# Designs tried in a protein design chat: VH-VL binders against Ferredoxin-fold anticodon-binding domain-containing protein 1 (FDXACB1). Part 15

Target 1, 94 residues: Ferredoxin-fold anticodon-binding domain-containing protein 1 (FDXACB1), of Homo sapiens (Human) (q9brp7r531to624)
Amino acid sequence: LYPPCYVHDVSFWIDQKKGFDELEFHTVARAVSQDTIISIQFLSRFQHPKTQQVSLCYRLTYQTCDKALTQQQVASMQSQFRKEIQQHLYVIPR
Short names: E, the ipSAE of ESMFold2; O, the ipSAE of OpenDDE; V2, 0.75 times the mean of E and O plus 0.25 times the DockQ between their complexes.

## First folded at step 8 (VH-VL; framework fv_sotevtamab)

Design q1 (from m57 with light chain K36E W56Y; at its last look DockQ between E and O 0.92; V2 from the best seeds 0.00; counts 0 for: pae O 4.2 > 2)
Fold by ESMFold2, look of step 8:
Structure q1 (fold): chain C 94 residues (1-94), chain A 123 residues (1-123), chain B 112 residues (1-112)
Amino acid sequence: as target 1 above (94 residues)
Amino acid sequence: QVQLVQSGAEVKKPGATVKISCKVSGYTFTDYYMHWVQQAPGKGLEWMGRVDPEDGETKYDPKFQGRVTITADTSTDTAYMELSSLRSEDTAVYYCARDYYGDISYWRYFDYWGQGTLVTVSS
Amino acid sequence: DIVMTQSPDSLAVSLGERATINCKSSQSVLYSPDNENYLAWYQQKPGQPPKLLIYYASTRESGVPDRFSGSGSGTDFTLTISSLQAEDVAVYYCQQYYSTPTFGQGTKLEQL
């Protein structure tokens, strides 16, 4: 048995006054996925041309060697993660 | 010209409370976080906590949690740090420090510091 | 918590000579969204507050003499004073601001 690997991107608007805590973002990601996220990669920064709002995009890779993950399980983790960062990091998921 | 002016030195007994002020001028008080840093005699710098003067949000280092209260009064452009249940090891110089404004990070470096306030805790 | 470790704890240098102070973090302080190392250096003279010298690991604050330079990346950083002057006698601190701020223990720079 070889566990599959799932890749999901997350992007979100930040609160530019409060700022974005990248270490806390990593901490939340690992906590809500129970360490199933094995990689977190920054992809891009985007500034909206009209509103000047800034968004960030990260790539999350889900995998474990000791259990089979399904697409539905990963989607649920991703959904919870979006909710947790919105509640705790001054971000609005896109 | 940015200035951070702290209240004067204090001598306290163990178990007492001290409240230090940091009055700012030369910038918009609500645009920057205000931090407090402890320096015990012959020791290095230790971050205590911060306040956002705009909404009063605070964050504290766990080693001071429960004894420190940091506040901001936007009507007087003054931040305060209150340390309760004083012990002899709280004898230190306390600094207010402003973070740098101008990036998207949550944490920033400190570009302006108050002159420091010596608090002496003696039995 | 990110632990900052400076070396040496103290250093004596003759006027006009080079001084080198090292700082190591327990994990990377590179902030991905702007690709900058979130590392600052401060100078503190007796009876004075810390004074910002360097931010983003290598950028000098306005009014800081050119003899001060910062270098390094990731977890290993260096403050260099190319030609020591008498007014440079102080304690120097590194500080990370990638996460909850932490400072190195300080390096006391003395004149030989």
Scores: ipSAE 0.715, ipTM 0.894, lowest interface PAE 1.0, mean pLDDT 91
Fold by OpenDDE, look of step 8:
Structure q1 (fold): chain C 94 residues (1-94), chain A 123 residues (1-123), chain B 112 residues (1-112)
Amino acid sequence: as target 1 above (94 residues)
Amino acid sequence: QVQLVQSGAEVKKPGATVKISCKVSGYTFTDYYMHWVQQAPGKGLEWMGRVDPEDGETKYDPKFQGRVTITADTSTDTAYMELSSLRSEDTAVYYCARDYYGDISYWRYFDYWGQGTLVTVSS
Amino acid sequence: DIVMTQSPDSLAVSLGERATINCKSSQSVLYSPDNENYLAWYQQKPGQPPKLLIYYASTRESGVPDRFSGSGSGTDFTLTISSLQAEDVAVYYCQQYYSTPTFGQGTKLEQL
């Protein structure tokens, strides 16, 4: 038997002057998820042709074998993650 | 042409505070981060921190956090680096360096540098 | 922080010969969203600030002679001077900007 896994995507606009710290993104993700994130995948980059604003999309996979993990718990962590990256990484979640 | 001109050499006693300036010209001061880099005699380069001149936001290396203050004066296009509680190990050349703005990375490489300011800390 | 390690610490090369300096990062500096290696090389001569030579691992800064080239990806990078000139005697540093900027310890290149 395999423990359940939950997949969530996150998209956000970046501040091109401030840039985007991908390493910090990963660090925050693992901290907020209490190390239940087993995979973080970069999916796509989008640059608005008119405004030139840039957005990124990542896929986060949650799974753990040592404790129960529910869909609701993951949703809560995902919500907290969006809040944290907005505060620390100068991004605007979409 | 882009120029970064730093203030002159300093001689300080242990425990004192030093403040170095970096005046820029040839570009819009607020469009680029200004970084400070330490280089002890005969040693390598160590990033100290940076300031966003536009809003004053700073980032510091933990090694210097608590002792270093980086500021920017947009009225004079001058960045400053203040280092307090000086110790002999702070004897070094300090450089201001502009990063390149052109990618989506939070951090960047440094395309223009000041000439450096020697700070000597001795009793 | 990402640790940068250069090799060798010092190198002596005859004029006209190839000089090779290596740089290794403790973790990959390949930035996924950009698919670029966030690695730069600098040249520093005595009494002068560092001078940018290469960025994105392999792109020469404007004005840099074509005898300078950068290569590598991920964690292993190389700066090559195809034919050493007298004015190339200096200390060379690699620097990653994938995360908080960190420099290699430097490689002193001398004329043999």
Scores: ipSAE 0.023, ipTM 0.724, lowest interface PAE 4.2, mean pLDDT 91
ESMFold2 (binder alone), look of step 8: mean pLDDT 92; pTM 0.938

Design q2 (from m57 with light chain S99G; at its last look DockQ between E and O 0.71; V2 from the best seeds 0.63)
Fold by ESMFold2, look of step 8:
Structure q2 (fold): chain C 94 residues (1-94), chain A 123 residues (1-123), chain B 112 residues (1-112)
Amino acid sequence: as target 1 above (94 residues)
Amino acid sequence: QVQLVQSGAEVKKPGATVKISCKVSGYTFTDYYMHWVQQAPGKGLEWMGRVDPEDGETKYDPKFQGRVTITADTSTDTAYMELSSLRSEDTAVYYCARDYYGDISYWRYFDYWGQGTLVTVSS
Amino acid sequence: DIVMTQSPDSLAVSLGERATINCKSSQSVLYSPDNKNYLAWYQQKPGQPPKLLIYWASTRESGVPDRFSGSGSGTDFTLTISSLQAEDVAVYYCQQYYGTPTFGQGTKLEQL
């Protein structure tokens, strides 16, 4: 049987002067998930038509071949990931 | 007319501290990161760290962390790099460099450089 | 951090001939939000600070002659000087800024 695959999107506003460090974003994702994130896909860049604020959206896919993840494990990882990026990447989650 | 003007050459003994200035003109100092780059004689370029002059936030390369302090004085539009506990291998030319960013794009490269400051560490 | 490796370490080229300098990154420098490679090339002549030649892997900075061109994507990049001139004798550095900025070790270009 194949282990289940969980997909979660994350969206956030960036600080355009400080910039968004995509490499650190990947590093945080790998660390928080203990490498169970197998895919990080950039989905979209959105600029708010009035405020000109920019947001980014990424898709995270959680899976492991060796042992199945539970919904609760993935939810916990996703929650921690959203906290970590807010603390370290100059972003405000949507 | 962007210019980055660095302080003059220095000769130091091992264990001393050097502080190099980089005075900016021709743009708004607080709008761009200021970086520092080391180049040992006959060697390549090594990034040391940077400061955001607006709020003083810094980031350093682990190679220099603990010995380097990068600061910005917005009253004089001057960035500083201070390197402590000098060793003979710190003999190098040190450059300040400006980090270009686009308004809503992520154009990142060093478009303007200071003239360089030679620091010689000799016993 | 992302390691940048240039090849060759030095190169001698006759006037009017093509010079090719390669740069390889230890991981991709393609920035997803704008789909640009954050790879720049600098020229450094003796006794001078580095001068920006190319950014985004292939975009020439203003005032840089047409004989300089950059190419590549992801991890493999090339600087080409289509017809070497005497004033092109310099050391050339690639630099990534996808993560914390790092430079290649440099390639010394000499006139054969």
Scores: ipSAE 0.559, ipTM 0.850, lowest interface PAE 1.5, mean pLDDT 90
Fold by OpenDDE, look of step 8:
Structure q2 (fold): chain C 94 residues (1-94), chain A 123 residues (1-123), chain B 112 residues (1-112)
Amino acid sequence: as target 1 above (94 residues)
Amino acid sequence: QVQLVQSGAEVKKPGATVKISCKVSGYTFTDYYMHWVQQAPGKGLEWMGRVDPEDGETKYDPKFQGRVTITADTSTDTAYMELSSLRSEDTAVYYCARDYYGDISYWRYFDYWGQGTLVTVSS
Amino acid sequence: DIVMTQSPDSLAVSLGERATINCKSSQSVLYSPDNKNYLAWYQQKPGQPPKLLIYWASTRESGVPDRFSGSGSGTDFTLTISSLQAEDVAVYYCQQYYGTPTFGQGTKLEQL
């Protein structure tokens, strides 16, 4: 019997001059999730053909064995994560 | 041609403040971050911080946080590094370095460097 | 911070011989969005600033001789000088820029 696993994707536009701090992205993710994120996977990069703006997409997997984790809790953490990356990183969530 | 020209050597007493300049030419000043790197005599390189000349946004290494101030004057294409509360351990050559970034990286490598400025801190 | 560790600290190589400098990062410096290793190599001669040699682990900066090459991925990287020339005597540094920039401690390359 395994604890439930929750998967959420996050996409955001980046400031191409400022760049994207992937390391900080991981740090913020783990902090917001209180270390319930077991996997952060880069999925894809999209460049708008007209504006040339770049968007990134990551997949976050939540799971924990030492405490209860509900879908609602994860959704809340995901929402908070989107806010945090917008504040700490030069990104705009999609 | 890209050039980074730094101000001359400084001799300071402990507790004093030093401000070094780095004047650039050969490229658009506001298009690239300007970084400062410390190198103690006979030692390696340590990143201190950087400034975006376009908006003045800065990042500092925690080691220097609170004592270092990096600024940029776009009217003169000059970056500055001010280090306060100087101590003997601050004796070093300080380099300004222009970065070049990959596709969408946040942190950078450095393609052009100033000639360096020696700061000597002694009683 | 990501810690960079070079090996050896010093190296003496005869002219015309291969010089190999290793650099290890405390964590991977592979940048997912670009799928590139954010690792650079610099050459520094006495009284001079560092000079960029390699970036993205294996791309030579313009003007850098072909005898210089960078290789590796993840946490282990290598700078190779295929045939040492007299002007190659210097201190070499690796630098990661996946996180806050950090440098290796340097490798002093001397002529044997």
Scores: ipSAE 0.661, ipTM 0.906, lowest interface PAE 0.8, mean pLDDT 95
ESMFold2 (binder alone), look of step 8: mean pLDDT 92; pTM 0.939

Design q3 (from m57 with light chain W56Y; at its last look DockQ between E and O 0.83; V2 from the best seeds 0.74)
Fold by ESMFold2, look of step 8:
Structure q3 (fold): chain C 94 residues (1-94), chain A 123 residues (1-123), chain B 112 residues (1-112)
Amino acid sequence: as target 1 above (94 residues)
Amino acid sequence: QVQLVQSGAEVKKPGATVKISCKVSGYTFTDYYMHWVQQAPGKGLEWMGRVDPEDGETKYDPKFQGRVTITADTSTDTAYMELSSLRSEDTAVYYCARDYYGDISYWRYFDYWGQGTLVTVSS
Amino acid sequence: DIVMTQSPDSLAVSLGERATINCKSSQSVLYSPDNKNYLAWYQQKPGQPPKLLIYYASTRESGVPDRFSGSGSGTDFTLTISSLQAEDVAVYYCQQYYSTPTFGQGTKLEQL
């Protein structure tokens, strides 16, 4: 009786001098998914012990009350989202 | 002893252009963003934009986009803010401000400020 | 843009008394990667630039007296002066830096 719900994590290295804009990350997520991402949850921060590079990990939850949303469509949105954050947020997806 | 020293007060006519300088000392100019903040008489503070002195990348508040140009000259350790098509509403004190460096965030708070430059726009 | 709203617009407090200034943001300013509220407080006296008092909502800048303290989280923040001194008469601004910087409209603190 519940609409399907899809969960995908995204992790990425940041540019520490430029820094990471979390609000813009949320904005890009909503735009790429046309608001089907209903939850964005920060999971973890990791600092590489040798290079000192920092990576972040977020969990994205996709849901809509529409049977047209499939796992393949969500995977496509997730792939586009990874490209968009690389282009807009000075990050390198892991 | 970090210092941000701005150019002196200016009086301009409507439609003119003003260019304010902000010379820094006491730190490595290219390591920190430089911001510009407007304060109209008797009013609050309003962010205008910033520059990364290392590569010249800028961001502007949409309110000023198209009229403001922020630059950095690393040979003289000086930032500039140029505001064109001046109106009477642009009468204000303009501050340069350095952001804090030391975390992973894109936006930061301002730890050092210039003394301010009064620009008066009057016909 | 994140809208910052301060209250009150003006406040008169007797020397030695507590002053309280509130700041509300239109959305959360909590930066998840470090779990800190990206909110600063500034003091401005006539003819002077703003002076940083507090960052991360509650951390005092070096050289700021202990009578200044910040508190709050998410969207609701408070600057407290525990015992007002004559030199504390100024305008106070909150500022968020979770996103494109925006300032509250200011609170004028006067001696009653």
Scores: ipSAE 0.753, ipTM 0.901, lowest interface PAE 0.8, mean pLDDT 92
Fold by OpenDDE, look of step 8:
Structure q3 (fold): chain C 94 residues (1-94), chain A 123 residues (1-123), chain B 112 residues (1-112)
Amino acid sequence: as target 1 above (94 residues)
Amino acid sequence: QVQLVQSGAEVKKPGATVKISCKVSGYTFTDYYMHWVQQAPGKGLEWMGRVDPEDGETKYDPKFQGRVTITADTSTDTAYMELSSLRSEDTAVYYCARDYYGDISYWRYFDYWGQGTLVTVSS
Amino acid sequence: DIVMTQSPDSLAVSLGERATINCKSSQSVLYSPDNKNYLAWYQQKPGQPPKLLIYYASTRESGVPDRFSGSGSGTDFTLTISSLQAEDVAVYYCQQYYSTPTFGQGTKLEQL
């Protein structure tokens, strides 16, 4: 019997001058999720052909064996994560 | 051409504070971060911190955090590095360095450097 | 912080010969969103500031002679001078910028 696994994607625009700190991104993710994230995977990079603005997409996988984890709890963590990265990483969630 | 010109050598006593300037020309000051790097005599390079001259945002290495203050004056295109509570170990050449960045890079490499400022801390 | 370790600490090479300096990072400096290695090389001569030679591990800065080349990926990188010239005598530093910038301890290149 395996614990449930929840997958959520997050996309955001980057401030090209400020840049994107991938390590901090991971740190914030794990902090917000209280270490229930077992995987953070870079999925894709998109550059707008007209504006040249860059967007990144990551896949976060949530799973834990030592406590119950519900879809609602993960959704809440994901929402909080989007807020945190906007505040700390100079990105704009899509 | 891009130029970074630093203030002259300093001699300080332990416990004192030093403030070094770095005046830039040849580019738009607010478009690039300004970094400061320490190099003790005969030693390697250590990143101290950086400032975004546009909004004053700073990042510091934990080693110097609490003692270092990096600022930028956009009216004079000058960056400053202030180091307080000086100790003998702070004896070093200090460099200002402009960074260069790509589309998404957060941390940077440095394409232009000041000539360096020697700070000597001795009783 | 990512620790950068260069090897050797010092190197003596005859004029016209190949010089090879290695740099190892404590963790990968391959930036996944960009698929580039965030690694730079600098040259520093006595009494002068460092001079940028290479960035993104293998891209030469403008004005840098062709004899300088950078290679490697992930955690292992190499700066090569294909044919040492007298003016190449200097200390060379690698620097990662995947995280908070950190430099290697430097490699002193001398003429043999």
Scores: ipSAE 0.665, ipTM 0.911, lowest interface PAE 0.9, mean pLDDT 95
ESMFold2 (binder alone), look of step 8: mean pLDDT 92; pTM 0.939

Design q4 (from m57 with light chain K36E; at its last look DockQ between E and O 0.89; V2 from the best seeds 0.71)
Fold by OpenDDE, look of step 8:
Structure q4 (fold): chain C 94 residues (1-94), chain A 123 residues (1-123), chain B 112 residues (1-112)
Amino acid sequence: as target 1 above (94 residues)
Amino acid sequence: QVQLVQSGAEVKKPGATVKISCKVSGYTFTDYYMHWVQQAPGKGLEWMGRVDPEDGETKYDPKFQGRVTITADTSTDTAYMELSSLRSEDTAVYYCARDYYGDISYWRYFDYWGQGTLVTVSS
Amino acid sequence: DIVMTQSPDSLAVSLGERATINCKSSQSVLYSPDNENYLAWYQQKPGQPPKLLIYWASTRESGVPDRFSGSGSGTDFTLTISSLQAEDVAVYYCQQYYSTPTFGQGTKLEQL
């Protein structure tokens, strides 16, 4: 028996001049999730055909064995994560 | 042609502050970040920080955080690096370096460099 | 910070011979959004600033001779000079820019 896994995707627009700090993205994700994220997977890169703006999508997988983790808790962490990356990274969550 | 021209050598006492300049030409100053790199005599290269000349936004290496201030004057196309509370270990050649970047990279590599400015800190 | 470690610290190579410099990063410098290795190589001669040779691990900067090549991926990278010329005597540095820029300690290449 394995503890439940929760999967959430996050997409955001980036500032192409400032760039995207992927390592900081991972750091913020693990901090906000209190280390309950077991996987962060880059899924896709989208460039708007008209505006040329770039969007990135990542998949975050949450799971823990040492404490209870509910879907609601993960949803809350995901929401907080979107706020944090907007504040700390030059991105705009979608 | 892109050129980065730095100010001349400095001799300072411990505790003093030094401010060196990097004047650019041959490109739009505000389109590229300007970085500063330290190289102690006979040693390697250490990134100190960078400034976005367009909005003045800066990032610093924690090693220099609190002592280093990097600024840009768009009216003169000049970047500055100010290092305070100088110590003997700050004796080094300091380079300004323009970055170039990949498609959406945050951190950069450096395609053009200033000639370097020697700062000597001694009693 | 990502630590860059070069090997060897120094080497002497005869003119016309191949020179190989290795660079290892403490973690992968593969940038997922564009699937590129964010690794650069520089050449520095005495009294001069570093000169960019290679970026994205294997792309030569304009004006860099064909004898210079970069290879590798993830954490292990190599700079190769296929046929050493006298003007290639210098210190070479690798640099990652996946995270806060950090440089290798440098490799001094001398003529044997």
Scores: ipSAE 0.546, ipTM 0.889, lowest interface PAE 1.1, mean pLDDT 94
Fold by ESMFold2, look of step 8:
Structure q4 (fold): chain C 94 residues (1-94), chain A 123 residues (1-123), chain B 112 residues (1-112)
Amino acid sequence: as target 1 above (94 residues)
Amino acid sequence: QVQLVQSGAEVKKPGATVKISCKVSGYTFTDYYMHWVQQAPGKGLEWMGRVDPEDGETKYDPKFQGRVTITADTSTDTAYMELSSLRSEDTAVYYCARDYYGDISYWRYFDYWGQGTLVTVSS
Amino acid sequence: DIVMTQSPDSLAVSLGERATINCKSSQSVLYSPDNENYLAWYQQKPGQPPKLLIYWASTRESGVPDRFSGSGSGTDFTLTISSLQAEDVAVYYCQQYYSTPTFGQGTKLEQL
């Protein structure tokens, strides 16, 4: 009776000199999904033991109350989001 | 040790352009972003923009977009801020400020400031 | 833009007394990856540039006297001067650096 909810994690390496803009990350997520992402949760920070590179992981929850999303629509949004953060946030998706 | 030394006060007419310098010493210029901040007389502080001296990348506040140009010359360790089409409301003290580098965030606080440059725009 | 609002706009405090300045942000300035509040405080005396006092909401910059302290989290922050000295007469600004930097309007602290 409720619209399906889709959960996808995104992980990425950051550019430590440029830094990571968390507010812009949220902004890009909402723009690409046209506000169907209803939750963005920080999950973890990992530092690679050899390279000292830092990666971050966030959990995205997709849902709408007024129209059911399909798995295909969410997969497309997720794919586009991964491309957009690489272009705008100095990150390399994992 | 760390010093940010700005060029002297300027008096300009409306419609003119001003270019302020900020010469750096006591640290590696390309390791830190350089920011510019405006303070109108008796008013608060407004961020104008920044430059990464390593690659010349800039970010500007939309309020100043199109009138401000921020540059860095790594051969002289000097940052510049140029403001065009001056108006009387641009009368202010302009500061250069260095951000602190040492975490993973994109934005940081400002640990060192230049002495300020008064620009007066009058007829 | 994250709007920073300080209160009061001005206050007068007797030497040796406590001064309290509040700063409120229009949204959270907590940076998830390091779990720090991205809030700084600056002191500005006449004819001088701002001087950094506190960063990460509560960490005192080197050389800043112990009487200065910062507190708060999320959207509500406080700068406290535990025992006012004559040299503390200045304007104080809060600044967020969670996003594009914005400053509070300033609080003028005067000797009563």
Scores: ipSAE 0.743, ipTM 0.901, lowest interface PAE 0.8, mean pLDDT 92
ESMFold2 (binder alone), look of step 8: mean pLDDT 92; pTM 0.940

